VHH binders against Protein DOG1-like 4 (DOGL4). Designs and how they scored, part 28

Target 1, 232 residues: Protein DOG1-like 4 (DOGL4), of Arabidopsis thaliana (Mouse-ear cress) (q84jc2)
Amino acid sequence: MSKMRNLVEEKFLEFYESWVIQLELYLHQLLIAHNNNTMSETELRHLISKLTTHHKAYYTAKWAAIREDVLAFFGSVWLNPLENACSWLTGWKPSMVFRMVDRLRKSRVVLVEAQVKKLEELRVKTKFDEQKIEREMERYQVAMADRKMVELARLGCHVGGESVMVVEAAVRGLSMGLEKMVKAADCVRLKTLKGILDILTPPQCVEFLAAAATFQVQLRRWGNRRHYVTHS

## First folded at step 1 (VHH)

Design e12 (from e1 with R98K W100L L101I Y102E S103Y G104W Y106S E107G T108D; framework vhh_8fcz_2)
Fold by OpenDDE, second read of step 2:
Structure e12 (fold): chain B 232 residues (1-232), chain A 122 residues (1-122)
Amino acid sequence: as target 1 above (232 residues)
Amino acid sequence: QVQLVESGGGLVQPGGSLRLSCAASGFTFSSYAMNWVRQPPGKGLEWVSGISGSGGSTTYADSVEGRFTIIRDNDKKMVYLQMTSLKTEDTAVYYCAKDLIEYWSSGDFDYEGQGTQVTVSS
């Protein structure tokens, strides 16, 4: 039985499709900027700002959506199976972006020692924050086997007014916890991104953002091809 | 508890101006970037503008750039949005939103207020 998409899923799917299209446009601009050494610092900063604003739009929409139904993001019907498989708490894993930074170091990008040091510090911090979240998530997952969940399991086969209320209460409790975790994860993502962009020069930022956007777009494309799923 | 109270909305003709206000409490105001977001009828929430904790940096959505100005008063714990050259497309419920991360406009934020309605119509 195909899972019927709820309203939140449908709305966010539509949003995300549009958002990805715009991301591809920005990616094109980033690539042009990266390949064209004639752009001024001001122009580069402007482009970076556009990208950051675009990401802000994503999280604005996401946070609005998770308030309604955080569970939708643990299924993420707008993503293909490959994208979902690569997701960590409803998004990209923060520590992964350092791999992209490492790639920059192997390219035309020359990082000075001070930048390398700061990046390493940020990497350590990011890993630490991820681990904290993971521990908390684990604790939360274990705690799910509590009285409320037991009751939910018991009542799952019953349709009654009082039973429905109990089930709804249990689900709300779970959702609140999950929302907290998602927010925490998003904070780490945003902090990590901010940290990287603060360390890098504008040209380096453009290259980094291009790499990140490329990865995101290609992952989607690869996943779609593999699973014969069209997520336009 | 974070509290945000928006005001200043209303009905205005295209080309008109409005000034929105947001009173903030329940957190270290100057430590957080503040944002304005809006929800047009039948549409999702969209980011409009942000201002850094110190007020030294501002950013705007392309759709409002050059027309809207965000300012803050850290002493009064107020955020404002001066809107000029209003368009019908600016019709929305406007919310003040506290950034989730200190000293950076992350785009991840809390909006606890009821919002203020802005209607641009001839």
Scores: ipSAE 0.007, ipTM 0.236, lowest interface PAE 9.5, mean pLDDT 87
Fold by ESMFold2-Fast, scan of step 1:
Structure e12 (fold): chain B 232 residues (1-232), chain A 122 residues (1-122)
Amino acid sequence: as target 1 above (232 residues)
Amino acid sequence: QVQLVESGGGLVQPGGSLRLSCAASGFTFSSYAMNWVRQPPGKGLEWVSGISGSGGSTTYADSVEGRFTIIRDNDKKMVYLQMTSLKTEDTAVYYCAKDLIEYWSSGDFDYEGQGTQVTVSS
């Protein structure tokens, strides 16, 4: 019953572990920038740019990987069980980042009225985009239970090249549908992140990115500490 | 509904020039990077060029750098591909493609148009 990792899983595991280590290094720099309050606007913008590029690198690698094997991202081997349990369509739920934005309102940073209005507009649009994707996922799940899929499963039990070709075409169609849905979800994630960063000032961006990176790193560490492999 | 309509393709001699056009509708055009991708006979899609939403940044595949120029007109909701020094290997169906992410040039896309055929032959 052992699950063997395929090449896509092995390559992305190696990438992701390195990516998280670099995220922790950037988090350290963000915390120094936030606590010392001595960096110029140019220096803060440069740091924000490094984080932005780092997130772009993640999605570039992810989209290359899902083109090869999108199913590797459902129940990913490079994520612990807690990270997998908290996933929404292979990643963080976009509306979750607004909880981190709410922390900015409670801290020493002062969001001006114009920023609050733009953030609320973005929050509403983000939730709308999430609901659209959720409806597409529901449609996909219903299609999997349709008579056609049941017939294809039955055909897959018979020997012969004709049956094999029909089943292979159906599986390819399912994978392409999932790939489009995952990319749509990632689009909402990146649009939400970019939108927040465009609304916030550089010091506020640093605080936001520090909060987001802290949550991601702590969730991973907490899940690793609380990992239960078997029900004893 | 997102709609992209390409035009301007045709038959051209090696070393010739063509300008492709793409008319966009159904989305906030100036907020999205636009791309040109092509599909040569018997091959998959190949990315050719991209332009940021503002038009301030452009990128090109190594195979077309210096020969092709991507331009956009946000008022008209148009993106163009000016092709010069055309080669037989440029023969393909050319598609206009909307980038996946608002205000971010990812080099990937969520929608492609119907395409326009470019044939480079003597």
Scores: ipSAE 0.000, ipTM 0.160, lowest interface PAE 14.2, mean pLDDT 82

Design e13 (framework vhh_8fcz_2)
Fold by OpenDDE, second read of step 2:
Structure e13 (fold): chain B 232 residues (1-232), chain A 121 residues (1-121)
Amino acid sequence: as target 1 above (232 residues)
Amino acid sequence: QVQLVESGGGLVQPGGSLRLSCAASGFTFSSYAMNWVRQPPGKGLEWVSGISGSGGSTTYADSVEGRFTIIRDNDKKMVYLQMTSLKTEDTAVYYCATDWFGESLYYEDYEGQGTQVTVSS
């Protein structure tokens, strides 16, 4: 049986589909900019700003949605199974983007030593932050198993009165913890992106953003083909 | 929190002049290039002008080159757009924009509301 979507899921699905379409348009612009050396630095920065603004829109929408139902994002119906399989705490793994940067370095992108050092420092920091979040997440998961699941098991098939209240309270508690973790993860994502963009030159930023957007779009396409799902 | 507040728009006749202002806060202003963009009625955003963080470099869209001047005051965290020889085609909502990316992403209200410029006889 198909899982019934709630209002939050439906709303965010619609948003995300539109958001991805716009991302593809920006990707096209990024690719043009990357292949055309006629754009000034300020023009490139403007394009970068457009992309960052677009990402802002995503996280703005996400944060609004998770306040209503964070659980919707732990089984994102707007993503295909492949995209979900690649998700870390409801999004992309922050440390993954460094692999993209590494690949860029092997292409036309020439990073100076100072940039390389800064990127490595950022990589270490990002990894540390990821691990910290993972540990905290584990703590919540263990707590859920020891306390909340026991309570639910004890309640059994009782669905009335005080039992319902207890279950709802338990779910709220769990959701609060999960929301905290998701926010923390998103912070790491945003800090990582900002860090990378601060280290790279505008032309390098454009190339990086193009690569990232390409990966995102292609992952979605690959997943859709593989699983016979259409989300865009 | 990053904030950009535009002002200075208004109604002006063709050939007239306006000076737009943008007050910036919430980030290291001098570290980022600032831009003016505009949205004509029924059209998408278009880039108008940009200025480097230091203010040492400026650039303009072909459509405004020679008529508009972008300047910034890093001490006051302001960026300005002096518009002269205004044309009806310059009618738009004007926005100040930066390449800032950070904590402000958590908030939806850091973008400016823009300032309306209407050029009409």
Scores: ipSAE 0.007, ipTM 0.226, lowest interface PAE 10.5, mean pLDDT 85
Fold by ESMFold2-Fast, scan of step 1:
Structure e13 (fold): chain B 232 residues (1-232), chain A 121 residues (1-121)
Amino acid sequence: as target 1 above (232 residues)
Amino acid sequence: QVQLVESGGGLVQPGGSLRLSCAASGFTFSSYAMNWVRQPPGKGLEWVSGISGSGGSTTYADSVEGRFTIIRDNDKKMVYLQMTSLKTEDTAVYYCATDWFGESLYYEDYEGQGTQVTVSS
């Protein structure tokens, strides 16, 4: 099944490169909308819908891919080393999004007290959900140090037909556990994004999405520049 | 107006069996994954098992794998947890929880009062 996992990596790399190019195009549209107060609420909602659909497409493709090979998402070949270094359970850390919300408070975005209260409630909830997943990851890692890790280490020293099959079965079990945890982390990401967008007005949503997309695009550029210099 | 009602708990001897039930209402049951989570005395919530909306996929915590079986009946809007070879460590309040597409698999979406399982002789 290692050959099929390589195909998953190649397929997702092609998907991700095209997905990022489309994100940059949407970012240009968000920046135009942010700098132009002539757009109607319907037009802004349509643009926000394009971005939410684009992010849903990413998670749809990701969840299909992790069912085939979740390990491809730990140290991903479609991400540069900087992007990989900033990953928390194969993606952005949910609490990080509130730094972008804090930036909005200092821009021309005017948040009413009711929105500020709801955003703080969401921040607290997101932190608790994040901590729950971190505790599950710790439990998983501790379980790995138990029987299964000892068995894998022992069998690795005595290679043979049946030993290879047992090791492969154990690795599949580990992958299934990681799939569950990655999906749980992605669910917290989606809940956090939806929660913020539900609290904000359409102009505020545009500014928030522009800030988030700008950070993602710039992080990729910073990492790619370093990688180019290293390999040139 | 989602409602989940757990039942079937009780006192059972080590090595015994027990079947828990969860009756769901207020949502399109077959569209949502269902989970069982438990809370042992003085401890936090622990995920036990999950089943996909169609019933085609199941997952189990390592501590219960081979001993517990999760099943669902979409026509009756019920999810069940069949427990065998019960251990004292299985003593807990058991809760039924949903998992929407885009929601966490764990105890994030539970809305039931729970059912007490006590394993003692």
Scores: ipSAE 0.000, ipTM 0.119, lowest interface PAE 13.8, mean pLDDT 79

Design e14 (framework vhh_8fcz_2)
Fold by ESMFold2-Fast, scan of step 1:
Structure e14 (fold): chain B 232 residues (1-232), chain A 123 residues (1-123)
Amino acid sequence: as target 1 above (232 residues)
Amino acid sequence: QVQLVESGGGLVQPGGSLRLSCAASGFTFSSYAMNWVRQPPGKGLEWVSGISGSGGSTTYADSVEGRFTIIRDNDKKMVYLQMTSLKTEDTAVYYCARGEDWYLYSSTDFDYEGQGTQVTVSS
């Protein structure tokens, strides 16, 4: 039952490393745009579009990979332990991005009252959607302890040819349910991100995306520099 | 000037096959997810299938999984729905819909829909 890297994990590790390198390049462009007020609205919208396309590419690759092996995304080998510890259902917790949004209230490009109202409405909806997914995960975990599943686990301990087929079918069913839940959580992430970008002006979008990318890149660097050594 | 034009619908017997086509124009086709949605007689819109801008990822409603296949050709700006093992319950007007790549599972994300093409499954 020990975990080893499979082909899906190896391919996604390679993808993710390249994806992060490109994110760092986009972060550099966002910081330049934020510090220099010489870019036109059209130029800012183009840069925002590059970032949104980059995030869409991540979810395209992720959903292809989870179709093959959803469990690879729980305790991912392409993430360091700190990144894994900060994960909520295989990714960032949607409501967390509103902490970056709260900083915009104190920025040079001040949010108007209408934007504040819409962002608060979106925050409430995002928290509601998160709780709905959390209830779904709780139901999934309860189903794992169901009498029928306990019986199948017991049967699996006395593995024979006929028993193996029944256990494999049950495990496939559980994996498909988990895949649907992960995709549902990813949809909340994408809806939250799009909602924020739809409310903000282009300069505010650049500031927000720069803050989010900075946090993601810095968290990765922090985790990669810290070595966890146990002497017990 | 964004246009989506569906074709390929018709009358087909249960168990039959049909291929729907959608021709897109007026936007950068490869930058958008494309979806098929349907409206059965007397019911609301039901999402059927989605495909990412690159074509690398597809998703399907439980009711059609294993029977339908969504494909796109970005050079020709076309999206297709290959339908097999058709059931009477598949009778509906089928619409091609442009979605933001953000949301492959929500009809709320469809900025544009075509005119639709009628699929009737009966003996």
Scores: ipSAE 0.000, ipTM 0.205, lowest interface PAE 12.0, mean pLDDT 81

Design e15 (framework vhh_8fcz_2)
Fold by ESMFold2-Fast, scan of step 1:
Structure e15 (fold): chain B 232 residues (1-232), chain A 123 residues (1-123)
Amino acid sequence: as target 1 above (232 residues)
Amino acid sequence: QVQLVESGGGLVQPGGSLRLSCAASGFTFSSYAMNWVRQPPGKGLEWVSGISGSGGSTTYADSVEGRFTIIRDNDKKMVYLQMTSLKTEDTAVYYCAKSEWLDYYGTSPFDIEGQGTQVTVSS
């Protein structure tokens, strides 16, 4: 038995609210570690591990939820309109994180040439994977329009109980195709995140994760505020 | 030809420790994430822990967090799982697995190459 749309949305909303609260607590720890420079390498690695485990928990919950109802992630009720407007295939756009990497300009932990080269290679690879998914999504959208037109034409000529089952199968096909695309996009996100963390030193990882978490938390706060007309 | 050979398992009492080893060959070891997965008796595969290609990032299943440590030696092409505070629930055949997506979160399907190593926590 499939879960109803509202149940998936309600369950994930509850999960997401808790997940964001924990992210803000981890952000606080990241900022303390970054600003005070008092933690050992072992302590920094432990903190980085907590953040990576936290992101793993998000994708584990997301993939379970999209198996039940992938459409819940297109126009998500647990995200405000600004967060939804900034989404690319139900999440952050992978290439965006390289702008955050550009902020790693601390005098003690400045990026060395070898790191810059590896980050540029990763950036190019990430953009390639991103564009491949965009092309696949475009092809999917075109194919979906063709499939719906064919099915509508067939239903117009041969109405009956059998035609209802064919429509049900087409709708399930739509959902499975979207689930595959979302998972592909999430794989690029995870690969990009791991790639960056593998290139950076532990202090640089803390700074990067702090920047990423700050952006996510601030975007949510900005979207939750009322917009005012600028005085002209 | 990708080959992974697990070793180090055995019988241990609850609260005990074991160190598992995995010897890798047939691929550029440092370019791939490595994972430990386990299969308890009569159950499916369960992801346990992952480590990035450089060793700079690690992740753990909630059930083993704080008790297990994953480490790698890229020069020797080895990945290890240091297990402490073992519980009867940790009884399983343990496998190491390469991730094609550099995914050390255990979100990708695993292709089991080796025969695994049996860990029994009893008495």
Scores: ipSAE 0.000, ipTM 0.140, lowest interface PAE 15.3, mean pLDDT 80

Design e16 (from e1 with D99Y W100E L101D Y102F S103L G104W S105G Y106S E107T T108E F109Y; framework vhh_8fcz_2)
Fold by OpenDDE, second read of step 2:
Formats: sequence, C-alpha cells, structure tokens
Structure e16 (fold): chain B 232 residues (1-232), chain A 122 residues (1-122)
Amino acid sequence: as target 1 above (232 residues)
Amino acid sequence: QVQLVESGGGLVQPGGSLRLSCAASGFTFSSYAMNWVRQPPGKGLEWVSGISGSGGSTTYADSVEGRFTIIRDNDKKMVYLQMTSLKTEDTAVYYCARYEDFLWGSTEYDYEGQGTQVTVSS
C-alpha cells in the first residue's frame, strides 16, 4: 500500500532531495581535495567547515520537522528501503563511522598514537551512549502496550468516543518520548562526528568526510536501483 | 601567527638526561593541550607525550612511560619534556605540537615547531 504522505513528509522530502544534491557537490570537492593534494590548509579547513555546516543544516531541519511529526521519521518516505534498513533511530548509527576511521588507518593516513587512543575512547563512549538510548527506546516501546492500550485492543476495530481520545493521548505520549529519543540519538551522532573531526588533521578530515559522503550517496544509489525508487 | 620553537636537544650517552623546551606564541596557550612528538631516523612521526591545557592531566607513550615527564608553564607559555634514562632508540627529532579542539563550524589545525635533534649514543 502506497503510504499517504502528510505535509511534514512532503516538506522534508523536498528538503532532503536538495540536501543530498548539495552533499554530492561537496563530495566532489572533497574528492578533488583528497586526490590532488593541491589545496592549501586554509582551503581544506574552509571545505571542512562547509561540510559541517551542511550537516548542521540537516539536523536543524530534522528537529523542526520532528516537532511536528516525529512518526514521519519512523518510516521515512524520503529514503529507500535499503537506507531505511540501515537506519538506527531515524539516522545512521554513530558507532558505524569508526569503521570508516579504520579505513583511514589502512590507507596512506598515518595516525599518531595519541589519535588512536582518543579514537578508541570516543568509540567506547559512543557505544555506551548508543546503548543507553536503546534501553530508553525499548522502555517507550514497551510502555505503548500499557493497560489502556491493551483494553482498547480488546475492543476490536470499533473504537470511538472516549476510546479514541485515549488512543490519541497514548500516541501523543509515545510521540513525545520518541522525539526525545531521536534528538538524543542525533546528539550522539553529532558528538561522534565532532569528536572524530577533532582528533583528525584537516587532510584526514577531508578523507574521512569524503568516505562518509561516498557511503551515504552510494547507499542511496544502490537502494534506488534495487527497489526502483525514483528519488534523486 | 601560531609559533612553536623547540630547544634543548643534543648529544647524550645512554642513561643520560635531557630537558627539552618549547616556547609557544600566537594563541591562548592554556586553552590547548600540548604534545611532544618525535621522528626517529627513517621512521614516521611518533607521539611521545601530552599535557592538558591546565596541566592537570598528562599522558605518555608506552615506550617512554616512567622515563619522560611533560610539564607546562602557562604563565611563560612553555612546555617541557624532561627525559631521563635515555636510550639509543630515543634518538629522534623532537617536535612540540599543539592539538586543536574541533569546534562545530570552526577550522582549527594542529601546529608543530621546527624540531630539536636528540641523539643518544655511546
């Protein structure tokens, strides 16, 4: 069944399509910077700033949207099934980016011991934060099956009047909790990203960001091909 | 302009001691962690030691733990590396390095000085 898109979904879809296009442009720049080594340190720093600003813009838009309808992001219509399948609490799983960092280490990038130690600390912290959020998420999901909801389920398909109000209240409560969790998850994402960029040198940052952007863009492309999605 | 200037290197016998100094300028010194790194002959850059901005926290590479001490003087904008029980494998060019904290939307970079040669030989 084709999911009926609500206003929030439509707006965010439009935003996201534009955002991804811009990401691809930045990716191109990142790749040029990485492959040619012709850019000055100042230029690299500027490019990194552009990317970080771009990511910030995404979360700004997302947070505005989830205030209106957080449920829209649980089944994001702007993502293909592959992208959705790889999503953790409406986005990328923070701990996965360390695999990209590992890739850097296997490349020509030499990390000093201090960087390696810091990255490890960050990885542990990130994992801990993920787990904490997951536990809270489970709590909210389980809470949905409270006494009231169970009773409503027993009433079958004929829910009206006071029952509808109860359901709406329950869903509202859940939504508030979900919004909190999504924001928390996004904070972990942002902190993780910031942490990594904090540890890496500008050239290393460019390489990392290029890898991350490549993965995101390719995942979208692969998913679109597999599922015949007409998204950009 | 950020500047780091190392000094204190030289030739020393195994088991000897040296004290390296790094003079920093061009930035808020106490706001940054400072580090010593070294480059042995024919090898890549190796981290040696780090100290927090306040000086309250220090860390060392396993290879120098217990032998080297990093300290800083924020009033003088100096960072020091006291090296004891020096070994031949400690021979390297030593650099003072500033690590940047990434601020969201900011473009900070690490800096290193010109380095000072430390040679440990009989």
Scores: ipSAE 0.000, ipTM 0.220, lowest interface PAE 10.4, mean pLDDT 86
Fold by ESMFold2-Fast, scan of step 1:
Structure e16 (fold): chain B 232 residues (1-232), chain A 122 residues (1-122)
Amino acid sequence: as target 1 above (232 residues)
Amino acid sequence: QVQLVESGGGLVQPGGSLRLSCAASGFTFSSYAMNWVRQPPGKGLEWVSGISGSGGSTTYADSVEGRFTIIRDNDKKMVYLQMTSLKTEDTAVYYCARYEDFLWGSTEYDYEGQGTQVTVSS
């Protein structure tokens, strides 16, 4: 009884472990930059660029994997149960990153009035985008109960070339719908992240990215402290 | 059958007021957030204001906050933009915009009407 059941899961698990190790290394650099306050604006922008490139690499790899097997991202084997329980459409809920933004209000790097207004505007837009995606997910769930799913359930009880082909076509159609929704959610994540970084100064960007990376790393560590038996 | 029809634009002096209207048809109006966007002469589209499907949440661009108010009437399938203290820089074609369906990226407007011209000059 292997926990790694297919090639997509195996490959993305290997990718994700390496990606998280590199994230922790970048987090260390962000914390040094934030605490020492000795880096120039150019040096800070370069560090921020490394982090944005790293996050883009994650979504590039994820979208390639989703193209092959989107269901691998619902209950991912490379995530612990706590990380999976906290997922919204296979990743972080975009509006939750504004909790990290709220930490900046109490930091040594003060947000100016114009930044506060733009961040609140972005927060509201992000909520609207989340609600739109949730409506699409509701439509998908309703569609699961329609004639196509009833047909799939009936055909799953029979053997033969025609029945097998119809079932396979239906499963592919369902997977394509999920792929579209997941990519859409990821685009909201990327646009929210970009929007925050475009509003913040380089020192504020470093503080924000450090807070976000710290939370991601700590969530993984908290979940890994759960006592469970593995088959590896 | 989806239609958005804007009206209420015109010529107004600086400091004046206008109310823009958008009549919606062909979809379940209360299920969609509605937005106003504008295109000033020689510039790209600028987002102006948004309102949630229920009307419980509104948001505004910095340039119009405190001067514009977005309102909707779900029974009449209307969204309005009440503009006060108009400035010459508010001169633009104003479009009513909504999300018809889910677009890749989820932050793009999937439908815009034909627009209504607002000109602020003395």
Scores: ipSAE 0.000, ipTM 0.109, lowest interface PAE 17.7, mean pLDDT 79

Design e17 (framework vhh_8fcz_2)
Fold by ESMFold2-Fast, scan of step 1:
Structure e17 (fold): chain B 232 residues (1-232), chain A 123 residues (1-123)
Amino acid sequence: as target 1 above (232 residues)
Amino acid sequence: QVQLVESGGGLVQPGGSLRLSCAASGFTFSSYAMNWVRQPPGKGLEWVSGISGSGGSTTYADSVEGRFTIIRDNDKKMVYLQMTSLKTEDTAVYYCATEFYDSWLGYTDMDVEGQGTQVTVSS
């Protein structure tokens, strides 16, 4: 494309394409399990375990990559423009998954009152954690405008050896701040996902994971099909 | 709104003991894991210890295991760090921090809240 890709972007692009193909295969298995009530609880738990391992693999690869170049995850080349537009701090917004949980209320397996209570407690906790991160991002952006950006602009006026090194050190400091923010957001995502799966029964977990994977896969396909609108 | 206030630091001789305290307010304390982290002079933040919201699970950095004990009192909204057999390398500003541990991936890089409390281990 018009932007030259670095090594981190190339490696993660290859990883992500493979990861999405495997997600589609797991989605087919989830849809079969959801539509076929003959699977045992043990078989359902095994399928849920495959999906949780798959998501853990994504975050393991992501954290290795952001340690090398966190900026690759802001405007990611492995995501289409629609996927990028729907991103919150390099991924899905944690509170959004509770809309998918609400869909479970129309499933063949009804949520019991104890589950509803635990899900509401988790939703409140997730929104609190999310807002805390948003406040940190606001503080980061204000600091960049008031101090770091002014410093970088000033130093950028002088391209001699010493000035170049100082500017590069300041940019590295800014990147470290973003890395901490992205990791904090990913921790909220993982706690939210684990919390939901711990509250739900195996059939409800399968339905939830199928809904989440369907949304992710369809969003990608929708964005790819509308390339003339998103790239115009 | 979230406030964490550390206290209990001071000057102590090698082999000595100190108990650090952290008073929390502005959030549902028992719902969140609490951590102690430290910043030695001229170095970055180093995670020291963590305790689950219920107090049922504790974890420690290898460098302090067997010497430090983390405890919490949810009724008082307090977390404590009991330090024994202190070494000169334990000299640092100590901070308490709310939840930044992910049980699936482990610990992240740390941001601290609160003022911190200075621990100096020297003769």
Scores: ipSAE 0.006, ipTM 0.189, lowest interface PAE 10.6, mean pLDDT 80

Design e18 (framework vhh_8fcz_2)
Fold by ESMFold2-Fast, scan of step 1:
Structure e18 (fold): chain B 232 residues (1-232), chain A 126 residues (1-126)
Amino acid sequence: as target 1 above (232 residues)
Amino acid sequence: QVQLVESGGGLVQPGGSLRLSCAASGFTFSSYAMNWVRQPPGKGLEWVSGISGSGGSTTYADSVEGRFTIIRDNDKKMVYLQMTSLKTEDTAVYYCAKDSLYEFWGSGTYSDFDYEGQGTQVTVSS
């Protein structure tokens, strides 16, 4: 059967499409800046700030949406199947951005030893934070099969006043748990992004952000091409 | 209130081994990741190692990877740090730290750890 979109899904789909279009425009500006050796540090920092604000806007909108319906973000309708397949707890896996940082070692503006040390420390901490969240998800999944939840599911088969309310309360608790976990994952994403940008010089930040935006845009295009071929 | 009591520190020669212990109380121990953090003389805090609530996942700072092992015993509410091949630069006060949840926007600092206690002094010297 057809999947029906709810109001949260429809609203966030509209937001996300506009957000991606703006990301592509910022990517164009990042590529120009990367190839322009005459831009001042102040001009580069201003461009970096635009990208940071753009990502902040995404998480602001996402957190408002998950407060209403966190399940909309598991198997999102605004993402193609490839984007969904590459998602880790409703978004990019934080440690994956260090693959993009590794590219900077081969760029025109190489990383100094002090930056390499700080980036490696951040990478290790980020992986640890990911493992903590994965353990929370494992605990959440086990709790869904707990004796109390099994009893509540059985009660749901016998529709009636108090039993219905008990099941509804349990479902609300599960949704709140997922919202907390998604926010924790998003905080690791933002912490990782900010940490990288704080370590890098402005020209290196531009290269990093250009690489990240290119990957995000290209992943969407690759998935969309496969989807169009399948449905055309 | 969270209470963390570290022990096991001491004087050890370079290349030696030492085992640190941390006794925890005041929270649901198995629900939180635990960390070891150190402060060398005259320097800031440095994260050393972490272990998940279940004990199934461990992570180490690059400087100690392959030399240190973090272990926990949830029944006894204990965290341990087994240190081998100790170096002079491992000299520090070692603190046991309870994790804090990442639920606030913009926090990207190691102050995300919730810790207290006196710590335990490790001195690596000939």
Scores: ipSAE 0.000, ipTM 0.130, lowest interface PAE 13.8, mean pLDDT 79

